# Designs tried in a protein design chat: VH-VL binders against o27280. Part 489

Target 1, 266 residues: o27280
Amino acid sequence: MDSMNVPEVLEIKRIVEESESVKTFIFSWDFRREVRPGQFVMVWDFRDEKPMSVSLIDPVRSEIGISIRRVGEFTDRVHGLSEGDLLGIRGPYGRGFELMGRDILLVGGGIGMAPLAALADEATARGMRVDALVAARTADELLFLDRLEAAGVNISTCTDDGSCGFKGFAHERLLTLEENHDMAAVCGPEPMMFQVMRILDERDVPAQLSLERYMKCAVGICGQCCLDDTGFRVCAEGPVFWSQELSRVREFGRYRRDPAGRRVPW
Short names: E, the ipSAE of ESMFold2; O, the ipSAE of OpenDDE; V2, 0.75 times the mean of E and O plus 0.25 times the DockQ between their complexes.

## First folded at step 23 (VH-VL)

Design ig19 (framework fv_acasunlimab; at its last look DockQ between E and O 0.83; V2 from the best seeds 0.84)
Fold by ESMFold2, look of step 23:
Structure ig19 (fold): chain C 266 residues (1-266), chain A 118 residues (1-118), chain B 108 residues (1-108)
Amino acid sequence: as target 1 above (266 residues)
Amino acid sequence: EVQLLEPGGGLVQPGGSLRLSCEASGFTFSKYWMGWVRQAPGKGLEWVSWISTGGRSTFYADSVRGRFTISRDSSKNTLFLQMSSLRAEDTAVYYCAKWYIGRAFDIWGQGTLVTVSS
Amino acid sequence: SYVLTQPPSVSVAPGQTARITCGGNKIGSESVHWYQQKPGQAPVLVVYYDSYRPSGLPERFSGSNSGNTATLTISRVEAGDEADYYCQVYDESSDHYVFGGGTKLTVL
C-alpha cells in the first residue's frame, strides 16, 4: 500500500484518559483504509515515529483510537498534546486478530489490553461470548474495565501487588478460570504470553498472540523485528501469530533483542 | 505422516441417512478445528461444516443445516458427519479437512463419494 | 452471503505466466487462500494469507490481494500446473467458509 510509507497528518479529535499513564487519542479515519484489531500504526510527532496498537475501531463514527502509554521521551511529548493538535499516522500494518466460533477468551497485560479492547468490541458485536482476564502490576494500571463491562464482557482481574482482584500473575489466575473456549487472544509482556500459551495449549484452546517487539521500520526493511530461527518478521508477518506458529520458536518467551541485535534476557 | 482417511460413503436413496467418518493420524487431532467440504459432480468446492476443538461449537452451510450433524471423538482421532434426509443434490465427493492458520485448510482427506439416487 | 467470483477458465502457454483472479467486495481486507486440485485428487493448499507459500511449494507460485481482487500468479507455467484453482476466505459474520467457483487452468 502506498499510504503505508507516508504519514497522514491528522488532528487529535478527542483524548481519553485511560489511566494515569495511558491516554487514547481519537482521530477521524477514512475506512477505505481498512483497520483490523491487532494491527498497529506508526505515530509521528514530527520528531520521531513509534509503533502503537489500535484500540478503537469505529466505522460508524469514522473514528480510530490509538492508546499510548507514557514510557519515554517520545510518549511524554505525545501525552503533552491537546485536542486539536496534529500527529502523523501511517498504516495500518501487520496481521490482525481473526475471529472464529461462539466464544473467546482475552488475556491482556498492561497496554496489551489495547488491541484486545478493539477485538472485544468486534466479538461482542458479532454475538460472541467474551471473557477477559485483565492483568497489570497495580489496580490503577488495569485498562478498559468500564468499556469492557459496558460491552458485556465477563471480566476477571489480577494485579501483581494484589491491589485489585487476584494477587499474582495472569497465568496463575488463568488456572482458576473456565477452561472451555473456542479460541483465545493474548497480548502483553512476552514472558506472560509464553506461560499463558502453554496453559491454553494443554487445554486445547487455539490462541492468537500479539508480539510487541522493537521495530524501526514497520514494514520489515531493517530486520530488527525478526524472530529467531524462523525468519518471521513481527511487523510484516505479525504482530499477531497463532500459537501453532510460535511453539517452534526458540526465542519466544526466553529472550529479546536490543537495537544492535544482541540477545538480552527479559 | 500426516493423514486424513475417509472410509465410508456409498449409495443412498433420497430421504435416507449415512454416516461418514474421517480418521486422523500424524498430528494431535484434539488441538485443531476440523471441517467437511464437498464437491458435486462437475461443480466446485462447497464448504459443508466445521467443528471446534472440543466439539462444543458447530457450524453448517445453509444447504445442510438441520439435516447434517458434525461431531468428533478425540479418543479415536475421528471426525464424523451424520447425514439425514438426503437429497439428490447432496451427491458429492466429501472431504474432511484440518484447520490451518489464517482459517484455511492445509490437510485434506482423499474424499469419499456419496451418491443419492433412487 | 459473501461471494467470490473466479473466471471459469484461463489458458496459458508453457513457460509463460498465468494469472487467476478472485473477485470480491473489499476482498483486499480478507485473507485469501488458494487451492490447487488436479483431476481425481484432493485439493492442495498452495497459497495462504494472500501471498505465503506452504513449505515445499515452488517459488513460482505467488499471490497478491488488494481492493476488490486477489490474484494467484504462476510464473514459468509447466504442464503439471494444469488443474482447477479455488480461492477461499472465511466470512466472520456468518462463520462460514466461502470458496470461489474455481478456475480451470489449461496449459497448451
Scores: ipSAE 0.775, ipTM 0.895, lowest interface PAE 1.1, mean pLDDT 88
Fold by OpenDDE, look of step 23:
Structure ig19 (fold): chain C 266 residues (1-266), chain A 118 residues (1-118), chain B 108 residues (1-108)
Amino acid sequence: as target 1 above (266 residues)
Amino acid sequence: EVQLLEPGGGLVQPGGSLRLSCEASGFTFSKYWMGWVRQAPGKGLEWVSWISTGGRSTFYADSVRGRFTISRDSSKNTLFLQMSSLRAEDTAVYYCAKWYIGRAFDIWGQGTLVTVSS
Amino acid sequence: SYVLTQPPSVSVAPGQTARITCGGNKIGSESVHWYQQKPGQAPVLVVYYDSYRPSGLPERFSGSNSGNTATLTISRVEAGDEADYYCQVYDESSDHYVFGGGTKLTVL
């Protein structure tokens, strides 16, 4: 079936509770349909549809995972589902992360760690050295730590309240880290990503960042996810962008468009 | 204007050594991966090597691994290719190239000819 | 090693559309880039990420990639388009940049 067309109805094979507010839904996946970390799928609960990043890619078990944070009505419904229940999945869509070099720094905040966790798996499987800065508001919101550790990732944590690791924000913790990397991948709250990108730029570390915008069609037609000035469609040209691309995007780190097209500050 | 200048080519005997340079201008050199691509006379493009921004990681084509060394000096905005144990088949125009985004090169030097002949 | 296959030559009349193919095993899953090289000149990037144009390139240049074939399309071909064209990918398994053999585009 063409991934650009009708959602495939898939059974929830397994649910992993990552935190109080985050669940990972596991699905059987036919890997004839390739999927890359950083790409997203459209999740359909037969009432509404939302874009979600792929957080697990397991060709051995023929599974993918989608991590969803409980933040609204749609996600409330999805979080109410059980193993064996059905969801519609179409995709994957968008440009995923590209791995180059021998060492990579991952910087993630909150649910932003979802695509980065998948990237970490791929990077480590390729024999890359992976450092990950995992940020969250509190210790109990830090995601995928055990999974990352098991993969051989070098983890640094930071929390707003200091309940785990460095007390402060991701960019502040990053400033305390002296080691350079061949490249970086970043995903999280846009203000965090903005600050992190600046630091990485100053350090001459090529960086990819995954943006989150309101997406409706996922195929670059509706324009709901267009970025001001550039015309970049997050669903087509993104969601993963190189820092050089985002440097051209005025709204990055400053505001976004809501479903009505209004500017909403971060 | 973005520019890559490649001096250092010339004639060298088999088994000899040669060091190519590529001087960058018009962009922040230290922020980009760099690479070398060569083209034998009348032949296609062949990738030779690429290096990360900080020089932490280097990669080589199988045909040159162990013989060529890519390096860079950010203070001089210069990319280097140290070639040793040169062979006749290494005869080519050598281009330095600037990484763009993804895995492409957007800026190329005009190339410098390296001729390996007795 | 990853191999990209291009036709050695393609001929097209002025004003017509030229299509240059690049074949590779599951190349559709790779990001393909295209370079134009005119005689005695350095290569110039004309398409990246399968279908995107660098700034300054005319809209006549486009690209697509699916299955086992990537295609560079040059519409309304001009005499100045006569050149060698190379497709290129990055092979993750070897960390090699891989170029196709090149296609000579002749404008009749």
Scores: ipSAE 0.916, ipTM 0.947, lowest interface PAE 0.5, mean pLDDT 95
ESMFold2 (binder alone), look of step 23: mean pLDDT 92; pTM 0.946

Design ig2 (framework fv_acasunlimab; at its last fold request DockQ between E and O 0.83; V2 from the best seeds 0.87)
Fold by OpenDDE, fold request of step 24:
Structure ig2 (fold): chain C 266 residues (1-266), chain A 118 residues (1-118), chain B 108 residues (1-108)
Amino acid sequence: as target 1 above (266 residues)
Amino acid sequence: EVQLLEPGGGLVQPGGSLRLSCEASGFTFSKYWMSWVRQAPGKGLEWVSWISTGGRSTFYADSVRGRFTISRDSSKNTLFLQMSSLRAEDTAVYYCAKWYIGRAFDIWGQGTLVTVSS
Amino acid sequence: SYVLTQPPSVSVAPGQTARITCGGNKIGSESVHWYQQKPGQAPVLVVYYDSKRPSGLPERFSGSNSGNTATLTISRVEAGDEADYYCQVYDESSDHYVFGGGTKLTVL
């Protein structure tokens, strides 16, 4: 357990440019340390540390991938790195997705597709039918389409501007789809997830959703990622939650806590 | 009150058939995966079958595959287990169980005894 | 087929701590759940997600899971805790629920 909490300095093996703002960093990985879709790692650039979802799990090549969106100072620095450069990685942490049944619907928005892409690979490898609703603001921001297609995933796209697929939001597109699934996995902007969860609940489709919160320790000690009322720690009890759990979380889809502990609306 | 009731157990001859029912109340039955779990006299718990919410997918233990059929009727809040080609080793108390987060079972029926004997 | 291994019996004196183990290959990467079953009764969920307690369960019940062993711990054991205890996981490779063989806890 102690070894898991010490960052391992790893060389960036490859960098895949997924979009204008998203890069996937690939590392060699010792799979004696198991990692599951939905889990996250703490990425350390020797100045700061941030939680990142694992987007690629490749036991054959002994590699993992971490997809990072350029959104701030930390990610700006990371995006400036090249193949051969070093990063510190510790983990994995948190609860990953749980797969059940023969078919699964994935609903992802933006960088939220990162853990879902990994889940898609696992699900397809198990012989599950995977349908994916991939949402983004514009066509250029849609992630992992080629990868998903190559894996045999049935893809439906949704863009705010209509530049690709359905014009509108993910939950709106979902309303137009009549087919149900054994289960669903959802990850993206929290307002999107909130609406999607509502629809899936009405359709009696059990769903898991991955939350994003400010994390510091990643081991359930500091409480920075604690959800109001329930006391759920996103790093320990999550980041993947069943919809039944989130139904008890008042802040879900409404607000989050910033690093100072202040309520920040979505 | 949340509960599961299993009427329908009884004595059946080897090779015979029996249909078990599990009536759910106190929760929205249609929203949960459901399972059957059995327990032979003096033995441990053995999972038998589970069914998805819409009944689209069903899974069975190897010991009952091809002989048992799990189904559900949301309009009646009822889970079913159709048992055929019954064997002595199928003798057990049969429980219906409700899916819970993490793939646990939070609600169990009282169980119904099925005895397969000549 | 995934297999969970439990000791057939554990004995403990009142007021002491009982530990019931559940062994499985890389079980630490699985979500383990525990059930209590008293004679003539249906099983009752006592621990889920390795260490979480359902509402209404006393704090005396706790769980842990790492490596190849999950453990149910019952502190300050009472006579009423005498029961059979079962661990359970879900095998994603087969979509089967899997129970351990059960452990009879005797309160001396």
Scores: ipSAE 0.938, ipTM 0.961, lowest interface PAE 0.4, mean pLDDT 96
Fold by ESMFold2, fold request of step 24:
Structure ig2 (fold): chain C 266 residues (1-266), chain A 118 residues (1-118), chain B 108 residues (1-108)
Amino acid sequence: as target 1 above (266 residues)
Amino acid sequence: EVQLLEPGGGLVQPGGSLRLSCEASGFTFSKYWMSWVRQAPGKGLEWVSWISTGGRSTFYADSVRGRFTISRDSSKNTLFLQMSSLRAEDTAVYYCAKWYIGRAFDIWGQGTLVTVSS
Amino acid sequence: SYVLTQPPSVSVAPGQTARITCGGNKIGSESVHWYQQKPGQAPVLVVYYDSKRPSGLPERFSGSNSGNTATLTISRVEAGDEADYYCQVYDESSDHYVFGGGTKLTVL
């Protein structure tokens, strides 16, 4: 077993095709290294290393699952791997979601459902009532629906094209849902999260949001994951933030950063 | 000025009842979970109860469950603790406290003394 | 139910460093918060999330948390630091807040 700062080379135990563009890679894991929903790992393919959210935390089977969307060179190479192939894993890193109360609303867009699926398992295991709003561009990209249903989660869906559930954006669907939850957890495209956060704040529903910004060092040293002038480092002070922490940040929802740290419009 | 004010402590006989209030000002009361925390004379802090932002969910320490009821009125920015079936061991200074990031408490009232004695 | 254990007292000379411990089973997996309480006053949050300071608190207050022990560290102790100090966590399994028994810091 190894330290958080050095990748451990692990064999891919299973691969689950979640959609055309998303695969879950399952590894054996020693849970003496505890993992919470919302934390991330650094995945090393022996050329590059990228942060990935944990989507499955299964201490009974001694397994973790990491869901990866194919979006570029690194993720293309990882998607080309087979069961039995090797990847380096460091972690976990970052602040996970915190649970309070009797019920929780999850709002996930696309791959953002990955950490929320892990959170749903934890919340249901603790006896919380879980409502999930699962959003995607099309029906084919709605993630983890069967898993959420099997866990007893009350699922609402929306798709941009209307192919499944509500036609429209997640924040539009949210306006038609029950307003009264003890808390919420949100993960997805930052513009979606900004709109959802505003509605939840108006409804006085405390929310945690997971920000998936560019991160290189995983411990907050390099500065590439910084938010605006706050000095927050997503890999060290996040990736999960309470909405109160984000309310003073000019950058959130307004622009993103490229790998060099330069501001780029959404 | 951000503050919590707890008027309304007092002397009560065992088996009696008392209602505490906590008025909030200087922050948006409806957005925060709220708690009661007590401290018996010469003793440490003991969490008593907390309530969700809409008041829909309530939680109690084992020592008070079934006897105390927490509630809130967001239109009046007020937190309440209805205490019933009071016992001598409920004698304490009662603080209201506001939730803070990480499940801490950042704002506390000055406390009000409840004395249960015959 | 989750239990936090603190020493009843700690004594330190002015200008030196005080360390106040908070013991708990796997407390390193919890977020630990610390409060200062002077006689006749309400508690004041001095450290949250193990090591973060609320605005207005001097950098002399710091914290750490690993394994079974969280520690509040007060460097360059002043007479005004004499107070009771409490650690606190939130227990997700019960939805209860839990405080330690408190530590009286005496500045000699």
Scores: ipSAE 0.827, ipTM 0.920, lowest interface PAE 0.9, mean pLDDT 89
ESMFold2, look of step 23: ipSAE 0.809; ipTM 0.913
ESMFold2 (binder alone), look of step 23: mean pLDDT 92; pTM 0.950
OpenDDE, look of step 23: ipSAE 0.932; ipTM 0.957
ESMFold2, fold request of step 24: ipSAE 0.816, 0.812; ipTM 0.915, 0.914
ESMFold2 (binder alone), fold request of step 24: mean pLDDT 93, 93, 93; pTM 0.955, 0.955, 0.954
OpenDDE, fold request of step 24: ipSAE 0.936, 0.936; ipTM 0.960, 0.960

Design ig20 (framework fv_acasunlimab; at its last look DockQ between E and O 0.81; V2 from the best seeds 0.85)
Fold by ESMFold2, look of step 23:
Structure ig20 (fold): chain C 266 residues (1-266), chain A 118 residues (1-118), chain B 108 residues (1-108)
Amino acid sequence: as target 1 above (266 residues)
Amino acid sequence: EVQLLEPGGGLVQPGGSLRLSCEASGFTFSRYWMSWVRQAPGKGLEWVSWISTGGRSTFYADSVRGRFTISRDSSKNTLFLQMSSLRAEDTAVYYCAKWYIGRAFDIWGQGTLVTVSS
Amino acid sequence: SYVLTQPPSVSVAPGQTARITCGGNKIGSESVHWYQQKPGQAPVLVVYYDSYKPSGLPERFSGSNSGNTATLTISRVEAGDEADYYCQVYDESSDHYVFGGGTKLTVL
């Protein structure tokens, strides 16, 4: 009913400071518009509009949470807001994660843990065993650890600088973990996801990966979110793809596109 | 050529047992979830069971749980269905089917007929 | 468990449009897949993810899914389209696959 491409203006109900650079903004949400983990929303600050991952989906409390990393002018302005301030939200958009089996491995890098935290809540509520590899540059940037622990998720950590858990990259830590998962879900920097996907393929673990690409229309019309060889639109056919879909894409893990559609190296 | 081959089925008496096999070729068998789907004469498709890529997780329709066991052997590219305590209502063509993105099935065997009658 | 309901039969004249429905509670939130099965043959996937088509399938086949109904549409029906058609979803709560009862398409 309310899936039109006009933002709904919502009041910020609560703000959770997840780290020095990441805040979660919580809104009341009418769940007649269903939201699934891995879908995204467009956040409008009355000047600009950016895609953001949903990190909390709580139909019982009628709440949705959107985690935003401070990385530039738009997110600086949003981070300056307080509870009671207004933001425009449109969506949700995109294809979410699909669950199968008795257990799942989550591999998240930085803000990529946001959609995976929502997925972890759904998976544990359905009785799946959830293992999570949470990666960041430093310990202070590891997201959602307390929330994941409270949900019963088995957490492994890695940090580039070794300040918490394994010292190194997520794919290096993954090599030291159990190989016995029915499926995996991966979200983070695209080079990390490419390396993780290769390991999971060799282990015969089917995986879903969430891609972050430039988005303008969010409904698949403008072409700015397209993948090269498949013509897939991240906003319409993704952002979540099965690893089988991504294995044919030259672009994945190698370059990204700017707002004009030009190739830019990772 | 991507293919699933089920050898011929058979006649079995009620209460009997039968093991079905499905040999895969032309794809990396170990990387895909696999299912059995059956079709009784004149009836529709009924999912029977599926198995994870590592074989550690198995799922069954209520109609067969406790009587049927799905398994796989990746070294032989073969899917199995061990059927026990067979009943007349288990009479059907049994297909093996390969998982496809979105939780569909893209490759099906031609099926093997199992007849359960006295 | 989750139930999919299909009409038992649909009849159309050649050149007309056939619409085969698959009903389910909030099926619009599911990914719906469609199979064609001709007599004595294995099923063939003709639509997945509601509306995507495997390569080599005629453009006459299309799919849609919203609310409580998914629909397989076959335009400009030919005699060769005469078959049984099944819809299918995956029920995450039970980890079971679910098929509809099937629809026989008759080309008059």
Scores: ipSAE 0.802, ipTM 0.907, lowest interface PAE 0.9, mean pLDDT 88
Fold by OpenDDE, look of step 23:
Structure ig20 (fold): chain C 266 residues (1-266), chain A 118 residues (1-118), chain B 108 residues (1-108)
Amino acid sequence: as target 1 above (266 residues)
Amino acid sequence: EVQLLEPGGGLVQPGGSLRLSCEASGFTFSRYWMSWVRQAPGKGLEWVSWISTGGRSTFYADSVRGRFTISRDSSKNTLFLQMSSLRAEDTAVYYCAKWYIGRAFDIWGQGTLVTVSS
Amino acid sequence: SYVLTQPPSVSVAPGQTARITCGGNKIGSESVHWYQQKPGQAPVLVVYYDSYKPSGLPERFSGSNSGNTATLTISRVEAGDEADYYCQVYDESSDHYVFGGGTKLTVL
């Protein structure tokens, strides 16, 4: 079934407080409309619309979850909502993660763990061995640890301040891990992803990475999320890309374009 | 030039064994999953096996499971298919194929004919 | 097991449009890839991810995937397009690559 292009007004079924700045909003979902980890939806609060990754896919309960970090006006409004309130949801859009092999390494930073948490659920359900490197600035910003643990994921944590796990960045922690995997999935700050990708490439580990760009239409028409040189549209060709695709993207890990189209360094 | 070369085919008797090789050049072989795909004379393509980059994981079609073994040597840029207990129905041109994004195959060898006959 | 169904043959006159279908349960939710194989040659990837083309492929080739059917479309068919065409997916449930039965395209 094709993705919806018109927002469906959905009731917030429940809200999970993941951290001080992150909430997961859960909605009833008709799974005749397939959704995969790594895909995103456009969330409409009847004033503005923003792309958000799906962080929970539960066919048993017929639910999806969208994890949102409080970072601006839109997300401030959304975080002010309560169970029973309404949001517009259209999608899902974009290419999600593809699973292959028997073991997978997930490397996530901050809210980047949102799509990876969904992927972890799918991977574990398939019987894959899942290792997850969960990174955050501080311990209180580490996301989905209990959920991942409950799913049987082997978790390694790292924090910038050393408040939990390895003191340092995700790529530094990764360097201390010797085991390779059939594949990896990465999502987080782009500088982190850039460094992680380099390490994974050196280790000959096929990797998928989820990019974040300004997206307006979500259907590959407006071009706001186009990547330089390649013309890749993050909303259509992504947001999940293979490392070999991103190797062709000059701006990756270096800069992005803001809503005005200006280059903004990371 | 990116290419895959497949020596090792030939005639073998039923119950016999044969080892196919696929030598890769023109790309970083160690970074890609690899597959074997075969085609019986006058028939369609049939996937046989694929192997992860480090060889940690291998997968086989039901028709060859337990009889065929896929392996690789990154130092030699070579993919292998050890075939044992060969049957007449294993007669085919065997292609090695390079993984591409989306789980497609973008590079194929020229194929090597394996004939199983008494 | 996952099965992809293709018509065994399709015939078109030069300059016309050929459409080769690939059917499968839930194929619309899968990424479909297409290969061209000429006699005595190895397969060549012509469409991947339902509708994307590798570098060097003519614009005449296109792909789509909807419902339970993926379609390879070849516009302005040329004699050189005569070949066998195979659709392919990856079955995540079994970690198997799956090919369709192939379609022989004849250019009349």
Scores: ipSAE 0.930, ipTM 0.955, lowest interface PAE 0.5, mean pLDDT 95
ESMFold2 (binder alone), look of step 23: mean pLDDT 92; pTM 0.948

